# Designs tried in a protein design chat: VHH binders against Tubulin glycylase 3B (TTLL3B). Part 1

No score or structure here was measured in a lab: all are predicted.

Target 1, 358 residues: Tubulin glycylase 3B (TTLL3B), of Drosophila melanogaster (Fruit fly) (q9vm92r272to629)
Amino acid sequence: LEERMAFIEDYQQTQARSLLLYVREHQPAELISENGTIFSTTLDFALGKVKKMVRHAEHYSLDDARIKPPTPAEIVENQTFMVQSTDVLKSNAKFKVSEKVMAEYARLAGLYLDQIESLRPDYRWDGSRNLWILKPGYQSRGIGIVIRSSLDDILQWTSNNQNKKYIVQKYIERPLLIYRTKFDIRQYMLLTITDTKVSIWTYRDCYLRFSSQEFTMDDLRESIHLTNNSVQKRYKNKTNRDSRLPKNNMWSLDQFKNYLRIMGAPDGSWSKTYNGFKQNLVAVVMASLDETELLQNAFELYGCDFMLDEHYNPILIEINSTPDLSPSTEITARICPMVLKDCIRVVVDLPKNPTAAT
Positions, changes and structure headers below are counted from each chain's first letter, unless a header gives other numbers; antibody chains are not in Kabat numbers.
F, E and O stand for the ipSAE by ESMFold2-Fast, ESMFold2 and OpenDDE, each averaged over both directions (binder to target, target to binder). V2 = 0.75 x the mean of E and O + 0.25 x the DockQ between their complexes.
[cut] marks letters that were taken out.
Atom coordinates printed by the task and the answers are left out, and those that the model quotes come from them; centres of patches stay.

## First folded at step 1 (VHH)

Design a01 (framework vhh_7sr4_2)
Fold by ESMFold2-Fast, scan of step 1:
Structure a01 (fold): chain B 358 residues (1-358), chain A 123 residues (1-123)
Amino acid sequence: as target 1 above (358 residues)
Amino acid sequence: EVKLVESGGGLVQPGGSLRLSCAASGFTFSDYAMGWYRQTPGKQRDLVADITSGGSTKYGDSVKGRFTISRDNTKNTVYLQMNSLKPEDTAVYYCAADYGEYYDSSGYEYDYWGQGTQVTVSS
């Protein structure tokens, strides 16, 4: 229940940010019409909601951190906002205000979005579609994953599929693209737990996986939006896809580093990205240290999936406890055996020679 | 701003001693594993010594028993004490930092590197 209420609030906050993003990204003249059906009160509501989010983020405290149930009046106001903002975002409904008034709302939208995005950098990954990705808790590797934009659809899907324990996550609408194509990065992590310490080992080689089609938000098909090899191997690469992308849909780390160089990324961008992988993974493991399941295993190998934002900051998508180690390309044929060899070195060899690799 | 600044390099006679220091700033030093690597022209960087956030140490085969790595978390500094120096120890020595207690045993580069300091062992 608490999780459902928290999700509904997240969805409504995301809708407010989506409307302001839409306003910021369009010229004022494009947003208005003499026959406009949307009034300035819809923008006032969105600005107020985002400003409240800024206050929460700036003055985070135990009392402010708790999500309070909305009042009946707030529920009605939120529902009215959802209807009106959806008409703008999905049906191109126009505002009935002057161009000067619209320009001022665009300025305020930019100001408030800059403020919240400075405090919540993850919000820069969001677009104007308010999309959510729903993943089954028991079935991984792309099976049963769906993308939904409607609050009612999301709530109905989770209700109809209770036995699969779906996880609802915000879909990353603005990931870094390579040649207009979506990708993720497979990073291996070994977790070792002993009576005296917990150790996290990250394999310093990784690989990128590309979608078979150019990225577009106009079509939510899994062949465009799900980069898992188990999904993508079912599809052929489309003819409109950039020819610089590999036919096997994978890049080595060296190929990605070369791409960064060609695109003029700052020196040290990959080191920053890799450090971010390690920081994200350490944070997740440390947050989970009290769970008995982790302490029952002497070691566990994980396949960790990341996307990047436009500044090469990592976005952790998924951690897989049973990673696919099959050689599907020349890249995985090289990397997967080395990952297994290093696991043996850490688990078997290190305890017998504690001075060797600590 | 993350910065590693090496000092203590120079010219020394065979059998002599030298102490390298690496002053770190811009990150929580106590959370990072620290290491010393060396490189001669035309060759890959080789591990000289490393020390975890918890104080555990590892040494390259050619320096075991002669070199000692240590750290001072209150001063954000890692040290390399080099004794019984040989001409083969001549190289550029680099300070490196890696996050937490995590070490990449595959031999790839650390997250942060210093500029390097020249050590020359000759008469």
Scores: ipSAE 0.000, ipTM 0.190, lowest interface PAE 15.2, mean pLDDT 79

Design a02 (framework vhh_7sr4_2)
Fold by ESMFold2-Fast, scan of step 1:
Structure a02 (fold): chain B 358 residues (1-358), chain A 124 residues (1-124)
Amino acid sequence: as target 1 above (358 residues)
Amino acid sequence: EVKLVESGGGLVQPGGSLRLSCAASGSIFSDNAMGWYRQTPGKQRDLVADITSGGSTKYGDSVKGRFTISRDNTKNTVYLQMNSLKPEDTAVYYCAAEDLYSDYWGSPEEYDYWGQGTQVTVSS
């Protein structure tokens, strides 16, 4: 229940940001009409909601941070906003305001979006579509993953599939693309526990996985949006896909570094990305680990999936506790056995390593 | 700033032995992973041996059983003992060091710091 309430609040906040993004990305004259059906109160609501998000992000409350149920008045206001904003975003409904008034709302939208995005960098990955990705909690390799935009569809899907324990996450609408094609990065992580000591290791090699089709938001098919090899191997690469991309839909780290050099990426972009992998994984593990649950002498290998933003900052998509180590391409035939071999070296090193053995 | 200084290279007869040393200075800590690479003209660098802070070692297939890597953490120095040298071992040998050894595992695909290289020539 609390998870449902938290999701509904997150969805509504994302709708407000989506409307402001839409306004920022269009010319004022394109958003208005004399026969417009949407009034300025819809924009006032969205701006107010983002202002509250900025205040909460800037000033942490030391009291109970639990989400409280909305008042009846707030429910009605939220419902009105959802209907009107959806008409704008999905049906191209127009505002009944002057161009001068619309230009001022566009300026304020940009200001408040800049403010919240500086405090919540993850919000920079969002577009105006309010899309969510639903993943089964007890399955891997892309099986059963769906993308939904409607609140009602999402709630109905999770209710109809309760036995699969679906995880609902905001879909990354603005990932970095390579030759107009979506990719993710498989990064291995080793977690070791000895006594009460926990060590988190990030493997120094990784590989990229490409979609079989050019990226578009107009089509939500898995062949475009799910980069897992188990999904992509079911599809042939489309003829309009850039021919520089590999037929096996994978790049080695060396091939990616070569791409960064050719495209003129800033010096140190890969080092920034790799350090970001480590920071994100350490943060997630430390947030998830309860010392009362620690077991002695355990180790676990994880496959971690990342996307990148336009500044080469990593975006953690998921952590897989049962990573596929089978040779599916020449790249995985090389890297997967090396990962397993190097796990043995780390386990042997733990009794000797001054930082791990203390 | 990190500086790596190699020594011990030279000319040796086939079947002979050489010992290379690499002294690290600057911001390198005793727990850094270190390694030896070699390069022949017209070829890319390949891994000869590496050693973790804890002393675990990895060797290239062509040198297993003939070469031994070791380290002295008090001197921040890595050694490569080369026995039963063959003409195909002729190369420039480079010392390499990781910037930080903490929470990372596996041999670095790219080391952060490199020495200037030392020539090893095996000929009669």
Scores: ipSAE 0.000, ipTM 0.231, lowest interface PAE 14.4, mean pLDDT 79

Design a03 (framework vhh_4orz_3)
Fold by ESMFold2-Fast, scan of step 1:
Structure a03 (fold): chain B 358 residues (1-358), chain A 124 residues (1-124)
Amino acid sequence: as target 1 above (358 residues)
Amino acid sequence: EVQLVESGGGLVQAGGSLRLFCAASGFTFSDYAMAWLRQAPGKRREWVALITSGGSTDYADSVKDRFTISRDNAKNTVSLQMNSLKPEDTAIYFCARDEGYYDFWSGEDAFDYWGQGTQVTVSS
């Protein structure tokens, strides 16, 4: 129940940000009409929600507040906001305000979004559609994964499928694309635990996995939106797909670095991306260790999946404790054995020869 | 017995060039990533350049576009071509075999074998 309440709150906060993103990205004249059915109170509500998110993010350590059930008045206010904002985002409903007033709301939307995005960089890749991805908690291979936009649909799906322990995550609507195609990056992580310390190792090599079709938000099919190889191997590449993309739907790190050079990415873009992988993984591991008991003298290999934003900042989408090490392409046939060999060196050889690194 | 032996260091004027060599023995050289690191007087050791077993290269921002790392798997050597040298490039340069991982807590790459180092001095 507590999880349900937390998700509903997150969904409503995302709706507020979605409305402000929509307002920021359209000209004021396009958002208004003399016969508009949406009033400034809807924008005031969205700004108030995001302002509270900014204050919470800035002052979290000062007050450990629990999720409280909404009052009857708050329930009505939230319901009104959801109806009105959905009419704007999905039915192109117009605001009944002057162009000057709308321009001021657009300015404030930009200001508040900049503030929350500086504190929550992961919000930069959210769009205006409030899409969520639902994944079975124990199943792998992309089976049973769905994308939903409706709160009622999400709650009904999870309720009807309780035996599968679904995980609900915000869908990344604005990823970096390569030749108009969605991709993710498989990055390996080794976690080692001893009596005296926890060590996190990231492998220096990685690979990219591409969708079989060009990216579009007009079509939510898994062949466009799920880059997992077990999903993509079921589909043939479309004829309108850019011919520079590989037929096997993978790029090596070297091919990606060559792409960055050709596209004129700033010097150090890959180093920035890789350092971002490390920062994201440290944060996740530290959060997990605060909640779980440690096994002494243990090690675990993880497959970590990242997407990138337009500035080459990484977005962590999944950590898999049972990573795919099968030789599905020439790239994985090369990288996976190297990762395993290097794990043995770190876990077995390095502790026996501690001076080997000096 | 794994051995890494550096050579090619010396004195050079600012704006000049040097080429460092590292001769590797005692392991299957083509299976490992190789790196160059340097340590200036009074400073901590810093990473300079890396070349993976597949030939992909990476460089520290301070040396990018001036230094080039390369390898010759037939001769078991890794080389560092240093161009447009600056006084701040003065350091002992080390060849290292790369385990392929970073230790996040120490902020250091996981290297299992190091050479003795070769001195590079750049005068103004």
Scores: ipSAE 0.007, ipTM 0.406, lowest interface PAE 9.5, mean pLDDT 80

Design a04 (framework vhh_4orz_3)
Fold by ESMFold2-Fast, scan of step 1:
Structure a04 (fold): chain B 358 residues (1-358), chain A 123 residues (1-123)
Amino acid sequence: as target 1 above (358 residues)
Amino acid sequence: EVQLVESGGGLVQAGGSLRLFCAASGFTFSNYAMAWLRQAPGKRREWVALISSGGETDYADSVKDRFTISRDNAKNTVSLQMNSLKPEDTAIYFCAKDLEYGSGEYYEDFDYWGQGTQVTVSS
C-alpha cells in the first residue's frame, strides 16, 4: 500500500457513506429500539463527513486535494465512529432515537447521498458493506486476489505482501446480475501508436464469463465474486445455480443480446454498452500515455474486463496486456483466433502492397 | 535488441522434406505473430506462412497443403515443416517478427528479419 494515508481516508469516507446508504435503505422502525446502543451522534458524524466530501468535491480540484495527518482528537472521533457504525452494519445494532427522529435522519441521508453521487457517479455502484478488492500489482490471472471489509485486515495484508505491490480498489457491490449470477465481459482492444497518431481498435465480438455460484454478499468466496476463467475453472457449478446458465460458464454476444431481448431491455442497450466500452478505453489510454509513447511505433493487444450497472453502463474492471488466448470453451476457440487474425490484417495486410514492394 | 536465428536448411531432392527452426530473443515472443518469408535468386521477397500469437495459421497459395508452420512459446521458437519440396522452393528462408508498429491508416511490411537459411531443392 504505497498511498497508505490516502487509502485510510478513502476507507473512512466510504464507511460514512455505507452507514447513510444502510439508513436510506431501511424503514425507520427497523433501525430503532428502546434497548438501542447507538446514538444520534453516530449519524451526525456520518452526515458531517459526507457534507465535507461534497464541499471538497465542489470547491477543490482533485489535484489540489491534500491528505492531512489527523489530530489526536480526530483519531479518537474516527475510532469511535468506526466502532459504532460497524456495530450497526455488521451486528444489526439499533439506534436509541424516536421513529420521527430516525425518519428525519433517513431523509437527510438521502439528500446528502444524492448530492455526493451527482458529483461522483461512480459511488452509485457502492453498497453498505465497505468491501475492497486487493489485487497483486504483477500479472496474476486472478491468483492472489482477495476481498476484505476490515481496515486492519487490508493494512495487514498489504504489509505482509509488500513484495507483490498490491492494488487496493473499492469492490463493486451492485453490479448487474444475470439469473442472480455475477458475470463480466471480455472485450479485446488493439492499441496502435505511430509518430503522428494513436489508434484504438475494439473487436466487435466479445463474450461473458459467469461465476460458478449464485451471487450473495453473505459469502465472499472466489467462486461467487471472481468471474475470471482461471479462477472459475477450479470450481464446479452449484446445484442452486439457475439452470439457464451455461455449464461452461460463458455466453457469446449473441446469447447476451437474446437475453436482453427476452428481459425487455430498451432498444439500443447493447450499442450503448459497446460505445461505453470505447469511451472508457479511450479515456484510460489517453490518461496513461506519456509524450514519448506518441513518438514511438508500437502495437499491443489487450483483454479488457467490464461489468455492467443496472442501466447497461460499462464499469471497467481490468486491462490485461497478456490475454489468455487458449481454447477453454467453444466460444474462445472461435473468438480468440479471429481476434488475432484481425490484428494481423490491421497491422500487416492493409499496407502489404506498398509502391516500392512487388 | 530483437534477434532471430534460423536453422535447418540444406540440400534435398525433389519430393523430399526439411524442417526449419527460428530461435527468437529480445521481445515477448508469445505476444507476436511470426512469419516465414523466402527470396529466390533474382526474384522478389515472397511471404510463405504466418502464425498468430494464438496459433491461427495462414499460407501463400504456392505452399498451401505442403508447408506447416508451428510455434513453441516455452522455447521461443517458430518452425516450418516443408513437405513435397519442388525445385521452385529453392530460396533463402527468413524468419520475421510481426510489425512492432502500425497505424489505422498506414503500415509497413515486417519490421525485423533473421539472417536466413538456404534451402536448395534439386531435380
Scores: ipSAE 0.000, ipTM 0.081, lowest interface PAE 21.1, mean pLDDT 76

Design a05 (framework vhh_8fcz_2)
Fold by ESMFold2-Fast, scan of step 1:
Structure a05 (fold): chain B 358 residues (1-358), chain A 123 residues (1-123)
Amino acid sequence: as target 1 above (358 residues)
Amino acid sequence: QVQLVESGGGLVQPGGSLRLSCAASGFTFSDYAMNWVRQPPGKGLEWVSGISGSGGSTTYADSVEGRFTIIRDNDKKMVYLQMTSLKTEDTAVYYCAAGDEWLGESYDEYDYEGQGTQVTVSS
């Protein structure tokens, strides 16, 4: 119940940011009409929500740590905002304000979004659609994953599928695309725990997995939006897909680096991306070690899935403790056996002969 | 006979540049990740940079990111470290080292190590 309230609050905050992002990204003249049905109070509400988020991000307080039930007046205000903002975002409803007034709201929207995005960099991955990805709590190789935009649909879906213990998380609406196609990057990580230290090992090689269809936000089908190989191998590549993309839907790291060179990416883009993988994984591991009991003399291999933003910053999507090591392509046939061999070397040989190279 | 031979070290002023080279022989060069590690006076070994066997992946220590570039030429069996904007804290003996592709924060063991080349940054 408390988790339900927290999700509803997150959804409503995301809706406020979505509206401001929409206003920031459109010309004022495009947002208004003499017959407009949306009033400035809708924008005032969204700005107020984002200001509150900025205060929470800047300052810790007891109120910031807890989600409290809304008052009856707050419920009415939130419901009115949801209806009006949805009309703008989904039905292209227009504001009944002057162009000068709308230009001022666009300026304020940009200012407030810049403030919250500087404190929460991950918010830059959000678009104006307020999309959420729903995943079964148990690993099912991508089966049963759905994307939803409506609060009512999300709540109904989770209620109708309680036995699957769905996890709800924000969908990344602004990923980097290659030839207009969505991809993710599989990065392996080995975690070792000994009596004396915890060690995090990142494999130096990785590979990309492509969707079977060109990316579009107008169609939320899994064949477009889910890059997991277990999902994508069920679909044939569409004829309108760029012919430069591989038929097996994978690229090696060398192929990706060649793409970056050809497209004129800034020097050091890959180094930035890889350092970001390491920083993200170290942060996640260190946070989890504070919360879990330490097992002595243990090791775990993880398959880590990343997307990239337009600036080549990595976005961690998922960490899999049972990564698929099957040779599904020539790329995985090469990489997966090497990963396994190197894991054995690190776990078996390093504790035995730490000074062998003397 | 396995050997790694470093060259290119010397004395340079702060803000200057140097290129280090490492010539490898006696093993299948493309099967090994190559690394540069350094030992400043009175300190332990510090990992500086790594490059995968294919040359497809590179990584750098935070202290040198944006200033150093690691490159390899598998046909010539060479690995290079291009150093720019050098600082007095970069003063160290630099070693070329061959090791596994698994490189984490605590992985300092290498299969083969070179003789080292001295880099001194002083005014």
Scores: ipSAE 0.000, ipTM 0.140, lowest interface PAE 19.6, mean pLDDT 78

Design a06 (framework vhh_8fcz_2)
Fold by ESMFold2-Fast, scan of step 1:
Structure a06 (fold): chain B 358 residues (1-358), chain A 124 residues (1-124)
Amino acid sequence: as target 1 above (358 residues)
Amino acid sequence: QVQLVESGGGLVQPGGSLRLSCAASGFTFDDYAMNWVRQPPGKGLEWVSGISWSGGSTTYADSVEGRFTIIRDNDKKMVYLQMTSLKTEDTAVYYCARGYEDSSGWYEEGMDVEGQGTQVTVSS
């Protein structure tokens, strides 16, 4: 119940940000009409919601209080806002305000969005669609994942699938694409624990996995949006897909580096990306150390999945504790045995060396 | 026993400089890559810089590239972080972390934070 209320609030806050993003990214003249059906109160509401988010992020902690249930008046106000903002975002409804007034709202939208995005950098990955991804509990390989935009659909889905313990997360609407196609990057991480010592190892090599179809937000099918090989190998590659993309839907790191060179990516883009992988993974592990019961003299190999934004910043999607190490392609036939060999050296050979063990 | 002791932190004005030191003992220092990681107030651990076992290779996070320099002295079993042009965003507890680098290049360096850290505060 508490989780449901928290999600509803997140969804409504995201709707407000989505409206302001839409306003920021369009010319004022394009947003207005003499016969417009949307009034300035809708924008006032959205600005108020984002201003509260900024205030809570920088000044107020919920540690001192629980989320207060909305009043009947607030429920009606939220409902009116949802209807009006949805008309704008999905039906291109126009505002009944002057161009000068709309320009001022666009300025304020930019100001408040800049403020919240400074406090929540992850918000820069969002578009104006308010899309959410629903994932089954932690042993997921892309199976059972769905994407939903409607609050009612999301709540119905989680109620109908409560036995599967679905996780609801904001969908990344603005990923980097290669030849108009979605991809992710499989990065291996090894965690070793000896006595009280914890070591985090990131493998130097990685590989990319592509969707079988060109990316589009007009169709939310898994063959377009879920890049896991276990999902994608069930689909045929579309004939209109760029022929430079591999038929087995994987690229080696060298192929990706070559792509970055050809596309004129800034010098050091890959080193920036790889350093970001390490920073994200170290942060996740260190945050978990005091909460997780760890056994001495243990190790775990993880397959970590990343997407990139347009500036080559990594976005951690998921961490898989039982990664598939089978030689499913020429790329995995090369990489997976090396990863396993390196695990043996770190876990078995290194602790037996007196100079390494001390 | 493995011991890493960080020192050299303190209060500094924006634009100032500090040099952090890490004294290592209880292991063969020359066999390990060394790293600096930091934890800003209320945030998770962030990797800052790394240096190979020989000192022949260095890497830096984008946020500190051009401002910080990592150095090691294998004879003294020390690693240093020379920090210049300090910003308020550099305020954090800084930790020295041991890593291992396979000479064939198959591993990435591990992270092992055992020290108490040294506090760096950049404020006016």
Scores: ipSAE 0.006, ipTM 0.258, lowest interface PAE 10.3, mean pLDDT 77

Design a07 (framework vhh_h_nbbcii10_fgla)
Fold by ESMFold2-Fast, scan of step 1:
Structure a07 (fold): chain B 358 residues (1-358), chain A 128 residues (1-128)
Amino acid sequence: as target 1 above (358 residues)
Amino acid sequence: QVQLVESGGGLVQPGGSLRLSCAASGFTFSDYSSYALGWFRQAPGQGLEAVAAISGSGGSTYYADSVKGRFTISRDNSKNTLYLQMNSLRAEDTAVYYCAADSEYGDYLWSESEYDYWGQGTLVTVSS
């Protein structure tokens, strides 16, 4: 299937970028050994693959990212690369090249990564682990989201769980952390359809949700990596977690703004983040409308989940069409009724007062 | 109610082999997201030691240095059973072996503190 082929290509491209990220992040002397088992051909392969990605990204509309079945030779090359790059990334295997040659590869890795990241800003969120998050379309017994690093595991997982229609996405390995702890931001969006016009309204208030323990990539447990309140409320906060984080694992927007001020974030960081939420959501909605039938005089409320990168750029991770509006904390007890009230104002008052939605 | 029941322990001579089984009830292995599984042991007069672990999908396995190359962990999701194949047994492998299950997905789990459910243990004695 086309979807399977597309995923395998994405996984292999991510592995190539992962190796180059690893090389960029380490000193050349740390990567080499006279007894090294990995040769320069592995780096040449990774550079070549990323170079092709750069060419493709420059010609995105022309190439349409169509995936064709790999040739037998390409299958062998990819398999060899996967084995050797995995030995480097997971087993600390060393390259058998001179320090001078390794330094040149590190320079080229930086150059090619900078090029692809300028064309694909989302690639800046990837680390060297090649991790993927698997989300079920239908949940069973409240258990569903998993993180996998192995291509075979992912393919076997989705095959064995076809009834649940899993969505496979790259895991965000380099999110902004607060006091070494992972968080996401719940942002509400109202979509309205009137006659031939589609309007997107973003609520100006939001809240943050924290993991119950400090972030680490050495342990992929859901208590560390899944910030959903439905997941996190099952766990007690760890004693080594920073005491400045709230016991109920939520911050209001005001608390986050206060944190930005204390940390010396650039002026306008929140405004940049919020405008980024709006731009991301407009892009997603506009892309989806070409494939959906429009309903006249309709509205839909969405709960949108974001993470941030180190520059406060938003990373959209999920849009939920049936958002939980229950008052689980004092923050949600305040925000959720206001969101509902404002939705009614937009839907009921908009025909009589165009400014009701502002 | 989650329950783990170990079996397959017993007396074996040095150099021999044993296969331990852990039968799970109250949950299913077909829900791969639910459970990383592991084997732990406690030798006489010593603390609990991690032996081997296997991820929910079966794609990742971990072994203590003392058993690497001699022991193999595996799972059979259709039988809801975890296995530990122990080869080239040594007197130092004498211990009570415990099966453990973690309700969270974890690929790099190793610590006993990560596991939520434990069996009662099965005794393995390696003696001439």
Scores: ipSAE 0.000, ipTM 0.125, lowest interface PAE 20.6, mean pLDDT 77

Design a08 (framework vhh_h_nbbcii10_fgla)
Fold by ESMFold2-Fast, scan of step 1:
Structure a08 (fold): chain B 358 residues (1-358), chain A 128 residues (1-128)
Amino acid sequence: as target 1 above (358 residues)
Amino acid sequence: QVQLVESGGGLVQPGGSLRLSCAASGRTFSSYDTYALGWFRQAPGQGLEAVAAISSSGGSTYYADSVKGRFTISRDNSKNTLYLQMNSLRAEDTAVYYCAAEPFEGYYDLSEDSYDYWGQGTLVTVSS
């Protein structure tokens, strides 16, 4: 119940941010009509919602984190907002306000979004579609993953699929694309616990996995949006996909670094990305250890999936505790045996010979 | 940990030539031939400057505008050695030269922060 209430609140907050993003990204004249059906109260509601998020983020404490059940009046207000904002975002409904009033709302939208995004940098990855990705709570090689935009559809899907124990996460709507195609990056991480020391080892090599089709938000098919090799190997690459992309849907790190150079990425973009992988993984591990019992002389290998934003900042999507190290392409045939060899070196050799690792 | 040792520095007259060598020894969980390698220099009173870089395969090289056409970077993976051939040396080339290694397959970065292993440095003085 607590988790359901928290998700509903997250969904509603994301809707408010989505509306303000939409307003910020369009000219005032494009948003209004003398025959418009959406009133300024919808914008007032969205601004109020985001302002509360800013206050919570500035004054957050663990004791204040609990989501309280909404009052009947609040339920009605939220329902009205959801209907009106959805008409704007999905049906291109217009506001019945003057251009001057709309321009003022656009200014306030930008101000409030800048404030929340400075406190929650992860919000910069969101678009105006309010999409969520639903994943089975146990390993299924990408099988059973779905993308939904409707709150009712999400709640109904999880209810109808209770045996799968679905996890609901915000979908990253504005990832970096390569030749108009979605990708993720598989990064291996070894976690070791020896003599009260926790060590995190990131493998220096990684690989990219591409979708078989060009990215579009108009079509939520898994062949476009799910970059797992187990999903993508079921699909042929479409003829409209850029021919510079590999037929096996993988790039080596070398190929990605060459792409960055060709596209004129700033010097040090990969270094920034890799350091971001390390920082994100350290943060996740350290947060988990505060309430997890530490087992002496333990180790675990993880497959970590990242996407990038337009500034080459990494976005951690998933940590897989049972990564498949079987070769699926020439790239994984090369990398996976090396990862296994390095894990043995770190776990077996490092305690006896410090020069065996790094 | 990989240890990098530079050699070949010294005093040379303007217009002269020097060849710097960087020998890699020790062991990491990565092979030498997977490393991107570079040469950096630090002139008196200045910060580190990227001079030249070479990809793991040797197929791609970078040179700073100040040295392009005069310096040549190369590598010999069978000897675990990186080279910098410096021709037509100028007084402004006077600096401590460092070799650096980034332990991954592929293309080099120009950022010093990308390189995990550094040599101790070798002094090159161009003066008459």
Scores: ipSAE 0.000, ipTM 0.123, lowest interface PAE 20.6, mean pLDDT 77

